VHH binders against q9ulm0r997to1333. Designs and how they scored, part 18

Target 1, 337 residues: q9ulm0r997to1333
Amino acid sequence: FSIPVHFTNGTYHVVGFDGSSTVDEFLQRLNQEIGMRKPSHSGFALFTDDPSGRDLEHCLQGSVKICDAISKWEQAMKELHPGKSEGGTRVVKLMYKNRLYFRSQVKGETDRERLLLASQTSREIVAGRFPINKELALEMAALMAQVEYGDLEKPALPGPGGTSPAKAQHLLQQVLDRFHPRRYRHGAPAEQLRHLADMLTTKWATLQGCSPPECIRIYLTVARKWPFFGAKLFAAQPAQLSSKENALVWIAVNEDGVSILDHNTMQVHITYPYSSVTTFGGCRDDFMLVIRSIPDKSSGKSHIEKLIFRMAAPKIAEATFIMASYMNHCTTTVNPP
Short names: E, the ipSAE of ESMFold2; O, the ipSAE of OpenDDE; V2, 0.75 times the mean of E and O plus 0.25 times the DockQ between their complexes.

## First folded at step 5 (VHH; framework vhh_4orz_3)

Design h2 (at its last look DockQ between E and O 0.02; V2 from the best seeds 0.00; counts 0 for: pae E 23.4 > 2, placed apart)
Fold by ESMFold2, look of step 5:
Order: structure tokens, then C-alpha cells, then sequence
Structure h2 (fold): chain B 337 residues (1-337), chain A 119 residues (1-119)
């Protein structure tokens, strides 16, 4: 048996397995073949797409057999499209991407890990889950263009037989769609998009001869200046009060804990280390986080704070799973059984 | 009982500097983010600066590069150095135990200290 594993940069790698192969064994083979460290170092995990076609991904547990995971996906697909003649032709898509980010593991990153971390970060920038100004966003898009396409090819002279400016412009718009924040281009008139592509051309041309590993190192150096690089961000609404109706925040989950960020500026409002989190979870679209303050020296009393946020249920599940994984990692790393 | 006490407010000339202090008690200070908010006459309370337990700092655009928030976990204090002051900085400044930029998410704040910047 063999199946392609996809990455966030749009490439894939075909991995062989048999009916007894667990996800852990599958990933061991994948990582050896593509040049990545084991998940405890890299923080990468294997995901399936959602059978319904929604923009959701499902993390596979290491002890599960790959064949069972595929069968479960296929059964869910069948239940969504009963009796449909072409419903059995769509196959599961496996994605390998970073799930947990550990700052202590940066020193040992392989070139492949850096490439895939950068490509995943680029997706976050495009989606608006990363603070970046317009000028820097173009520089970052140019770096990814250099990685993906190499040196910018200049169009032929304007005379007969030259490359069409409209075709070149279409390629530049594709690059912007892949690597540049959507919010800066949504609803923009064609002239504005044309000028943006011209600015991209200028940035990209300066990278002539820059190798993919060099571009990726520059990319990550810039991206890592943000304290929440590698965090997973979830849009949420704090429990409604009349003065706070429709207000959004980001819930940022990383190795340090759970932080609440301003939705517009992405500045941190508060950080809750995992040591202060007594419980967390969801009910329908309500995410709950229960915080214990440390007892003061004189009284010995501590306070329990309950925070409620409105979030889509699948995002609550993802957030709680990631939080639990970070909490377990810290316990296992420091105090193994 | 959580308590936050601001000090250091006063009158200053435009272009001048002032340093605010906040003394905190009744909770484990080093674990919490701390913030400064301000309220000008007739305006809603707005956040100004934030410093979380790990020391990272964040500022409203209107004060960026002029104000510096810092904390001293040994003394349970947070301070706000305000440079290049402008008349629009005139407000009551509040120290808050960090949550969000609003009073709903800062369950504890002090009485405030008046800062007045003369033109």
C-alpha cells in the first residue's frame, strides 16, 4: 500500500505501509525519507481532511493503524453521501504539518523542517493570524516566491515576440494570492492589485541568486520576532455583555500557556501559564477556561476565575486538544514515569 | 484582598516626562500581566500599555515610542515612564491587573492618579 502525504507548500511524498502499520510507524518512515526529526522534537503531526469537505483537519493519534484511519474516513464520507454514485471516488488527504512548537528545539531544526515551518507560517500570514505591516508582507511574499519559483524571469523586450505583460501579471497575482495577506487585497480595484504586483516584482528581483535555504532562514528570522510565533490562534468572543457585543479576541495557545490577544493589534491582554489552568473544555459553542490564582503568602487563599468564550465547536475541540498536548509534554519532559 | 495603588501623577509641561508607579498586593504578582489604562474627561477608558508575566510589552499606537511600561516582581510594582508628553495625554491613569483592554477583563484596578499636561 502507498499514499501521498501532503505538506503546506503544496508538495507531497508517497509513503509505503501495510495493514498493520500504526501512525507512529508510518511517521517514522516518512520522517526518515524526507529528513525530519521525530514528532517529539519537530512538533509535526499527521492530519486527515474532513470528509464533508469543510476547512477542518483531524489529528491522527500515533497508536491508530493507518488503514483503520482511512476506513473511518471513508465510512464518514459514505454516511454523508448515501447512495451517491460518485461519492466513493474522493479519497482521504493526509497532511503533515506543525501542531506543537517548542522553542528549545529550534537549534536542531533540519532544512526540511524550516521550509515547512516557513510555508505554514506563510499560510497564517495569508489568513490574517499573524501581525505584519504591508511593506513587510511584500518582502515575506517575495521570499516565498523565490523559494517556490526561483529567480524572477524578466519579460522579453516590448518588441515582437516578447512575453505578454498580462500573462506575467497573472502569475504575479497568483503569487500574491498564495503568499500575501488576503485582508490587504480583498475588494481592491484592479489598478491597486496591479501596483501591488509591481512592488512585488521589485522585492523579488533583489533576491536573484538567493537559495531556498537562505531565503527560508531570512523568512524565519523575521517571523520569529513575534513573541507568538508558532502559537495556534483561535478567534473567540468573550461572554457577551452589552458593551462587549461582537468583540473578538484571539486565544493563542503555545508552550507557555493560553494568552488572550487583542483581535486588531494582536497585543497580549493576559497570559495564563498552564500551571494556573485547573480545567478547560467546551459545551456546544462555549469554551470554558478555569484559572486558579496562587495563594498569597499571608492568607493562603487562592481565587478561581472562570472565563467563557463563544467559539465554533470544532475550533474548541482543536484548542483543547493542543492545550492538553502541551500540558502532557511539559509533564512528561520534566517528570517522566 | 487584591489592591492596586497608583502614584506619581501630577502637572507637567508639554514635552516633559513623568513616571507613574503602581504598588500591587493580595495576589501572586509575578504570574499576572499588568496594564495601564487612562480616561480623559468625557471619554471612555482606554488601554495604554500592557506588560505580561514574561516581560513582553505592548502599547497603544498613540503612545508607542513615548511611553515605556516595566515591572519589578521583587517589589510587586509596575511603572509607566511617560516621555514627550502632549496635552492629549491628560487623563486619570489606572493600574490594572491584566486581563483584556477593557474593565470587564481587568477585574481589579486602583483609584487612579491624575496626569495633567499643560500646553
Amino acid sequence: as target 1 above (337 residues)
Amino acid sequence: EVQLVESGGGLVQAGGSLRLFCAASGFEFSRYAMAWLRQAPGKRREWVALIYSGGSTYYADSVKDRFTISRDNAKNTVSLQMNSLKPEDTAIYFCARGWYSTSRYFDYWGQGTQVTVSS
Scores: ipSAE 0.000, ipTM 0.103, lowest interface PAE 23.4, mean pLDDT 82
Fold by OpenDDE, look of step 5:
Structure h2 (fold): chain B 337 residues (1-337), chain A 119 residues (1-119)
Amino acid sequence: as target 1 above (337 residues)
Amino acid sequence: EVQLVESGGGLVQAGGSLRLFCAASGFEFSRYAMAWLRQAPGKRREWVALIYSGGSTYYADSVKDRFTISRDNAKNTVSLQMNSLKPEDTAIYFCARGWYSTSRYFDYWGQGTQVTVSS
């Protein structure tokens, strides 16, 4: 058997497997074929799309057989779409994405790894899960454009081989759609979008001759200045907030712990190291964190704080598993066998 | 650590001249674009002049033909010659590093130097 694995940059690689192949074995093969480091270093994992068609992804566990995962997905698909004859054209999509990010593993990154990280980051930027101003957003978009399309072609002098102005404009719009934050484009009048395209042209033109690896290097250098680079952000609503303020927050999960960020500015409100987390996971329909405070020097009593967040159920599961993974990793690194 | 230190600011009469200096350290200076920015009281910070690593220069319309930006890669310095100064040029001037050789996005700034132009 063989199945395509889709990457964050839009490319894919077909990987072979048999009935006994586990996700770990599958990933090992994939990594060997595409020149990626081990998952323990790269933090990349295998995901499936959601059989419902919702914008959800499911991380596959390493011990699970690929065939079983596919079968489970197919069964779920059938259950969700009763009566539609076996002819549903939709098949499971496997995706290869960074799940865990470790700062200590930056050294030794391959070019491909950097590319995929940059691509994944770009998706986060477009989706509004990365703090970025308009100026930087344009710079970042231009870098990705250079990586994906190469040098910006000069408007062809009226010669037989020149790209039509219309084609050029179309390309610019595609680049904006792919690499520029949606929140800055939504509702913008056509004139503003044209202006944005012009600005993109100017920025992109400055990258003439810049190689994809160099562009990616630049891209990641700036992206990594954000302390939560590589973190997974979950939109959440604190349950303790009075009905008056529908204040959303971001829950950021990374190797350092769990942080609460302002939803609009993404500034950090508070960080809870994993050492302070006593309990975490789903509680009824909510995400719950139980935090143990440092004992007061005066009373010697530790205070336990219970935090409850409203989140989508699949996101609760994802956050829980990611936290668990980081905690396990920290334990293993402290006590190397 | 990236450091940018501005100098040369002061009080000058309208029509006068000043030269600002910026000393850079902590990075490979020759590979980065450098810029001068200014911030007047109650106004947003704006770029004034930009010089790419390759030496190409750009100026805001408000200072064009009056200001000249230059760099010395051997000394890791960037300068701003300001001529025909006007009261509206009064601001804190900042030396800034571009993200890369031709970037107009700036990732590091100095503490700034005050320029005051009296009428």
Scores: ipSAE 0.123, ipTM 0.606, lowest interface PAE 2.0, mean pLDDT 91
ESMFold2 (binder alone), look of step 5: mean pLDDT 87; pTM 0.883

Design h3 (at its last look DockQ between E and O 0.13; V2 from the best seeds 0.00; counts 0 for: pae O 7.6 > 2, placed apart)
Fold by ESMFold2, look of step 5:
Structure h3 (fold): chain B 337 residues (1-337), chain A 119 residues (1-119)
Amino acid sequence: as target 1 above (337 residues)
Amino acid sequence: EVQLVESGGGLVQAGGSLRLFCAASGFTFSRYAMAWLRQAPGKRREWVALIYSGGSTYYADSVKDRFTISRDNAKNTVSLQMNSLKPEDTAIYFCARGWYSTSRYFDSWGQGTQVTVSS
């Protein structure tokens, strides 16, 4: 047996397995073959796509057998399309990407890890889950263009054998679609899109001769200035006991804890360290956090605060699992006397 | 240990043809992308042709339609058929292994084989 494992930059590696192979054993083979560190260092994990075709991914636990995961996926797809697409038009897609980000493990990163982490960050930038201003957004897109396509080829003079202006513009628009934030182009007139492409060529041209590792180092240096680099962000609506107002926030989960960010500006409203989180998870169809404040120094009393957020049910499960993983990692890495 | 051994280089007149070969060992050859790179005197190394593990091929614009990359997974070999050679094709040609099945990044090179195209 063999199966492609896809990466966030659109590439893949074919990995062999047998009927008894667990996800852990499968990943050990993958990491050896592609030169990546083990998951406890890299924080990467294996995901499947959703059988329905929704934009949703499911993390596979290490003890699960690959064949069982594939069979479960296939059965779910059959139940969605009875008798119609059995072994037909779509097969399971495996994705290998970062799930947990550990700042202490940055020093040991390999070039391959940095490439994939930058690629994943680029997808977050495009999707609007990463704060970036208009000036930097084009610079970051140009870096990824240099990584993906190499040096920008200058348009030739009009004539046979040269690159046509339409062909060059098509490529530039593909680059923008892939690496530039969608929100900055939504509803933009064609002239504005062409202007963005012209600005992209200017920035991309300055990178001539810059190698992919150099571009990736620059990319990550810029991206890591954001304190929540590597955090997983979940769109959520706070549920106030006596409020009818619609307010959207980001719930950011990282190794330090759970933070609430303004949805538009991504400025931190508050951070709850894991030490203050007494319980968390799904409560009916809402995400719940129970926070214990530091006991008052003068009274010795502490307060319990319940925070409830409306968010997509599959994202509740993902957030809960990621939080639990970080909490378990923090407790198992302490070296007591 | 990954080993890549190039052969088939030499002196050829402009307009001529040459076929390069690369023998690979020390890894599961069929799972990796393979490429030919070249380095002309005093210039930086550039990629020439790339073949994914599944057989898809890609070429630099400067060699498109003149060069053909192919692989034989049973024999663990990669070849480069070079037709209509030009003096600017003069370079040391390297066989390279990709990071994965469809990678455009490389972690291993052979010793290279010299190709010289005379006017």
Scores: ipSAE 0.385, ipTM 0.767, lowest interface PAE 3.5, mean pLDDT 87
Fold by OpenDDE, look of step 5:
Structure h3 (fold): chain B 337 residues (1-337), chain A 119 residues (1-119)
Amino acid sequence: as target 1 above (337 residues)
Amino acid sequence: EVQLVESGGGLVQAGGSLRLFCAASGFTFSRYAMAWLRQAPGKRREWVALIYSGGSTYYADSVKDRFTISRDNAKNTVSLQMNSLKPEDTAIYFCARGWYSTSRYFDSWGQGTQVTVSS
């Protein structure tokens, strides 16, 4: 058997497997074939799309058989779409993405790893889960454009080989759609979009002759200046907020712990190291964190704080599993066998 | 399965021209950069020409202004026009899939086609 594995840059690789192949074995094979480091270093994992068609991804566990995972997905698909012949044509999509990010593992990154990380980061930028101003957004988009398309072609003087102005404009629009934040383009009048395209042209032109590896290097250098690079962000609403304050926050999960960020500015409100987290996970329909405070010097008593967030159920599960993974990693690193 | 099949190699006199072709299958061709690599006897494999998915081209200094790489996304083909050939261009030429201009960035290549340039 073989199945395509989709990458964050839009390419894919077909990987063979048999009835006994586990996700770990599958990933090992994939990594060997495409020149990636082992998952413990790269933090990359295998995901499936959601059989409902919702914009959800499910991380596959390493011990699970690939065939079982596929079968489970197909069964779910059938259950969700009873009697619809159209449901039978959809096939499970496997995706290869970074799940865990470790700063200590930056050294030794392969070129492909860097490319895929940059591509994944670009998706986060486009989706609005990365703090970026308009100027930097254009620069980042231009870098990705250079990686994907190469040098910006100069408007051909009216000659037989010149790209038509229409084609050039179309390309610019495609680049904006792929690499520029949606929130900055949403509802923008045509004139503003044209102006944006012009600015993109200017930025992209400055990258003439820049190789893909160099562009990716620059891209990641800039992106990694954000302290939460590689973190997973979850939109959440604190449950204790009075009915009047529809205040959303970002819950950021990374190797350092769990952080609460301002939803609009993505500034850090507070960080809870994993050592302070006593309990975490779903509580009824909400996400719950139980935090142990530092003992008061005067009383020696630690205060326990319970934090409750409204969050979508699938996101609760994802956050919980990611936290658990980081905690396990920290434990193993401190006490190497 | 990714397949790359080279053709068009042969014997040519110095100063002559040759056009190599590569037929690609088993992947979304338009999403990948394509390249031509060559390996001369006793030498390391080296990249010769690269074409991005967007059409931008890059050449090794040794072949610049003599070789031209092109692609047809509708036909899933990449070509290498080689002009002003020299004996030092004698090598096995490989069609390769990749996103960067160096051979280490390529993940697939064909069996190759022999190009021999006689003095």
Scores: ipSAE 0.015, ipTM 0.349, lowest interface PAE 7.6, mean pLDDT 89
ESMFold2 (binder alone), look of step 5: mean pLDDT 87; pTM 0.884

Design h4 (at its last look DockQ between E and O 0.22; V2 from the best seeds 0.00; counts 0 for: pae E 15.3 > 2, placed apart)
Fold by ESMFold2, look of step 5:
Structure h4 (fold): chain B 337 residues (1-337), chain A 119 residues (1-119)
Amino acid sequence: as target 1 above (337 residues)
Amino acid sequence: EVQLVESGGGLVQAGGSLRLFCAASGFDFSRYAMAWLRQAPGKRREWVALIYSGGSTYYADSVKDRFTISRDNAKNTVSLQMNSLKPEDTAIYFCARGWYSTSRYFDVWGQGTQVTVSS
């Protein structure tokens, strides 16, 4: 057997396996072939897409057999489309991307890890889960264009190796679609989109001769200035009996703890280190987080806060698993017993 | 271990032809752009020909219409057919792997093979 494993930069790698292969064994082979460190260092994990096509990915545990994971996916697909066995059946998509981000592991990153981290961050920028102003967003898109396509080439008249003005404009719009935030372009008139492409050309031209590793280094240097780089963000609505506002927040999960961010500005309201989290979990569409505060110096009393957020149950499960993974990692690799 | 091994170099008269081969191992060859570069004495290494994983080819102006790059994904090989050779083509020729399927950045290199074109 063999199956493609997809990456966030649109490439894939076919990995061979047999009926006894575990996810751990599968990933060991993949990582050796593509030049990546073990998941305990890189924080990367293997995911399947959701059989329903929802924007949801399912992390595969290392002890699970690959064949069993594929079979579970296929069974779920059958339950969504019962009875029809004709062609056109969708197949499982395996994705390999960063799940846990560890600052202590940055020094040991391989070239492939940096490429894929930058590519994944680029997807988050496009999706609006990363704070970036309009000017910087275009610079970041130009860096990814330089990585993917190299130096910007001017349009030329018909002939050997030339690029027509229409083909060049089409490429620029493809670059914007792939690397530039959707929210800045959604509903924009054609003249605004052309203006963006012209500005992209200017930014991209300044990168002449910049190698992909250098571009990625710049990209990550800029991206890592945001304190929540590498965090997993979950849109959530705090439960408030007296409030009628639909006040969305981001719940950001990283190695330091759980943070509540303003949904619009993505500025942090508060950070709860894992040491202050006494319990957490979900019930239906309610995510609960119980916090024990540091005792007040003046009174000596600690306070227990119970925070409840509404968010989709699959996202609650994902957030819970990531939090548990960070807490487990801290006790076994960063904070030994 | 990822390896690229060039062969097929040698001495040839001006106007002659030569075919270089590059054997690749230790990676999924079909997923990567592959290239030939060359370095003449006292000069910097220069790009000669490039082939993407999908088969699209590109050439430096100095070799266009004389050189042909090709790949055989079943045998994990890249070839460079060099026709109408000139003394200016004298160089060590290197096989290189692109960082990904359409990359113009090369992260793995062979040891090189000498091509000498006599006048």
Scores: ipSAE 0.000, ipTM 0.232, lowest interface PAE 15.3, mean pLDDT 85
Fold by OpenDDE, look of step 5:
Structure h4 (fold): chain B 337 residues (1-337), chain A 119 residues (1-119)
Amino acid sequence: as target 1 above (337 residues)
Amino acid sequence: EVQLVESGGGLVQAGGSLRLFCAASGFDFSRYAMAWLRQAPGKRREWVALIYSGGSTYYADSVKDRFTISRDNAKNTVSLQMNSLKPEDTAIYFCARGWYSTSRYFDVWGQGTQVTVSS
């Protein structure tokens, strides 16, 4: 058997497997074939799309057989779309993405790893899960454009072989769609979008001759200035807030712990190291964190704080598993066998 | 030293076929995407075909269904099978190393091989 694995840069690689192949074995093979580091270093994992068609991804566990995962997905698909002929044509999509990010592993990154990380980061930027202003957004988009398309072609003087203005404009629009934050473009009038395209042209033109590796280097250098680079962000609503305060926050999960960020500015409100987390996971329909405070020097008594967030059920599961993974990793690193 | 060397070019009649070869040396060939590009007289260089390290292939619309790109990682070679050639296909064909899966940027080039299609 073989199945395509999709990467964050839009490409894919076909990987062979048999009935007994586990996700770990599958990933090992994939990594060997594409020259990636092992998952413990790279933090990359295998995901499936959601059989419902929702914009959800599911991380595959390493011990699970690939065939079983596919079968499970297919069964779910059938159950969710009973009698619809259209449901029968959809095939599971496997995706290779960074799940865990470790700062200590940056030095050993391969060029491909950097590329994929940059691509994944770009997706986060486009989706609005990265703090970025309009100016930097354009620069980042231009870098990705240079990586994907190379040097910006000068408007063809009227002569054989020049790119038509229409084609050039189309390309710029594609670049904006692919690499520029949606939130900055949403509802924008045509004139504003044209202006944006012009600005992109200017930025992109400055990258003339810049190689993809160099562009990626620059891209990641800039992106990593954000302290939560590599973190997974979950939109959440604190349950303690009155119904009148539709206040959202970001829950950021990374190797350092769990942080609460302002939804609009993404500024950190508070960080809870994993050492302070006593309980976490789903509680009824909500996400719950139980935090142990540092003992008061005067009383020696620790205070336990219970935090409840409204989140989508799949996101609760994802957050829970990511937290668990980081906790396990930290334990292993401190106490190497 | 990183090097690409093209071969297989020549003169062919319209409707004919040619197979171009590119031999790569000096780098881990299996990790890179490879591409064929062409440049006709007075025209800008254009990409023709791309093959990813994993074997995925991409073609320009102008050559789709006529040209086939393939690679042999054991021999460090990339080839371009060109069928149903047209006079418009006349150009210098270049082998190039891509930046992994990036489709239109290349950092290493061969010297090129001339392909001439006569009417």
Scores: ipSAE 0.009, ipTM 0.233, lowest interface PAE 10.1, mean pLDDT 89
ESMFold2 (binder alone), look of step 5: mean pLDDT 87; pTM 0.882

Design h5 (at its last look DockQ between E and O 0.81; V2 from the best seeds 0.00; counts 0 for: pae E 17.6 > 2)
Fold by OpenDDE, look of step 5:
Structure h5 (fold): chain B 337 residues (1-337), chain A 119 residues (1-119)
Amino acid sequence: as target 1 above (337 residues)
Amino acid sequence: EVQLVESGGGLVQAGGSLRLFCAASGFTFSRYAMAWLRQAPGKRREWVALIYSGGSTYYADSVKDRFTISRDNAKNTVSLQMNSLKPEDTAIYFCARGWYSTDRYFDYWGQGTQVTVSS
């Protein structure tokens, strides 16, 4: 058997497997074929799309057989869409994405790993889950454009081989759609979008001759200046906010712990190291964190704080599993078997 | 299934010209960079030419100004025009799908076509 594995840059690789192949074995094969490091270093994992068609992804566990995962997905698909004949049904999509990010593992990154990280980061930028101003957004978009399309072609003098102005404009719009934050473009009048395209042209033109690896190097250097690079962000609403407007926050999960960020500015309000987290996970329909404060030197009493957030159920599960993974990693690193 | 099939190789005299072709199938051709690699006897495979999805081209220093890579997205083909051929250009030439101009990051290639340049 073989199945395509989709990457964050829109490309894919077909990987062979048999009835006994586990996700770990599958990933090992994939990594060997595409020149990636092992998952413990790269933090990359295998995901499936959701059989309901919702914008959800499910991380596959390493011990699970690939065939079983596919079968389970197909069964779920059938259950959700009773009566539709096999011929018109959506097939499972496997995705290869970074799940865990470790700063200590930056050294030794492969060029492909860097590319995929940059591509994934670009998706986060477009989705509004990365703090970026308009100027930097254009620069980042231009870098990705250079990686994907190469040098910006100068409007050909009216000769038989010149790219038509219309084609050039179309390309610029495609680049904006793919690599520029949606929030900055949403509802913008056509004139503003044209202006944006012009600015993109200017930025992109400055990258003439820049190789993809160099562009990616620059891209990641800039992106990693954000302290929460590689973190997973979850939109959440604090449940205890009695009096103040239903202010959304970001829950950021990374190797350092759990942080609460301002939803608009993404500035950090507070960080809870994993050592302070006593309980976490779903509580009824909400996400719950129980935090133990450092004992007061004067009283010796530790204060326990219970934090409740409203989140979508699938996101609660994802956050919980990611936290658990980081905690386990920290434990293993400190006490290697 | 991704397939790349090279053609156009052969024997040519020094100073001559040859055009290689590659037919691609099994993927969205227009979204991928394509490249030509070559491997001479006893040498490592080396990058020769790269063309991005947008049409930008890059060449190894050894073939710059002599070789021209082009693509036809409508036909899913990539070509390599080789002019002013030299004996040192003798190698098996491979068509490859990839992103970077290094052999490490190409994920598919064909069986190759032999190019022999006689002195």
Scores: ipSAE 0.044, ipTM 0.571, lowest interface PAE 3.6, mean pLDDT 90
Fold by ESMFold2, look of step 5:
Structure h5 (fold): chain B 337 residues (1-337), chain A 119 residues (1-119)
Amino acid sequence: as target 1 above (337 residues)
Amino acid sequence: EVQLVESGGGLVQAGGSLRLFCAASGFTFSRYAMAWLRQAPGKRREWVALIYSGGSTYYADSVKDRFTISRDNAKNTVSLQMNSLKPEDTAIYFCARGWYSTDRYFDYWGQGTQVTVSS
């Protein structure tokens, strides 16, 4: 048996397995073949797509057998499409990407881990889940262009090795589509898009001869300046706002705790360390956090804050599982005094 | 199933030229970097030339200015033009699919084609 494992840069690697192979054994083989550390160090995990085709991924536990995971996915797909008699059905897609980010594990990162972390971050930048200004956004896109395509080829050469101006412009627009924030190009007229392509050309040309590992190192150095690099962000609507003001926030989950970020500026409003979180979870589309404050010295009483947010139920499940994973990691890595 | 099939190897006199070809199948060729590597008798496998999906090329110092890598995304082929061949170029040459610029990140390669350069 073999199956492709996909990565965030659009590539894949085929991994062999048998009927007894667990996810842990499967990933051990994958990691040895692609040059990555085990999941306890890298924080990467294996996901399946959602059988319904929703934009949702399901994390596979390490003890689960790969064949069982595939069978469960196939059964769920069949239940969504009753009456299908034979062939022509969609097959499960496996994705390997970062799930938990640990600052203490940065020193040991392999080149493959850095490449895939940068690729994953690039997708977040494009989607608008990563704060980046217009100048830096072009520099980041140029770095990814250098990784993907190498040195910029100059257009208008008359010989067989030359690139036509139209082909060069098409490539530049493809690079912008893949690596540049969508919000900065939304509704832009063609003249403005050509100007962006010209600016991209300038940034990309400065990278001549820069190798993929060098480009990725620069990329991550810039990206890691954001304190929430590696955090998982969930759009949510605080339930305590009036009906006249329907403001969104980001709930950012990382190794430090749960943070509430402004939806537009992505500035942190508040961070709740996991030691302050007594209860979390949800019902249907309501996510609850129960926060215990530091006891008041005058009375000795702790203050309890109940925070309720509207979120899609599958996202609530994902957030709670990631929070639990970070909480469990903190207890297993602490040495007693 | 990913397949890389090399051809064009053979015996050539020093100073001569040879062109290697690699036919690729079983994957979206245009999305991958491609490379040629070689393994000389008693040596470790080393990279020789690399071409990114966008066409940019890089060469090992030992072959720079003598070898030219190229690709045809429409035909799913990569080739290596080898000029001014030296006996030191004698090796088995492998076509490889790469994700990255270094040989430790090439995930598939073919059976190889023998190149022998007589003195």
Scores: ipSAE 0.000, ipTM 0.216, lowest interface PAE 17.6, mean pLDDT 83
ESMFold2 (binder alone), look of step 5: mean pLDDT 85; pTM 0.865

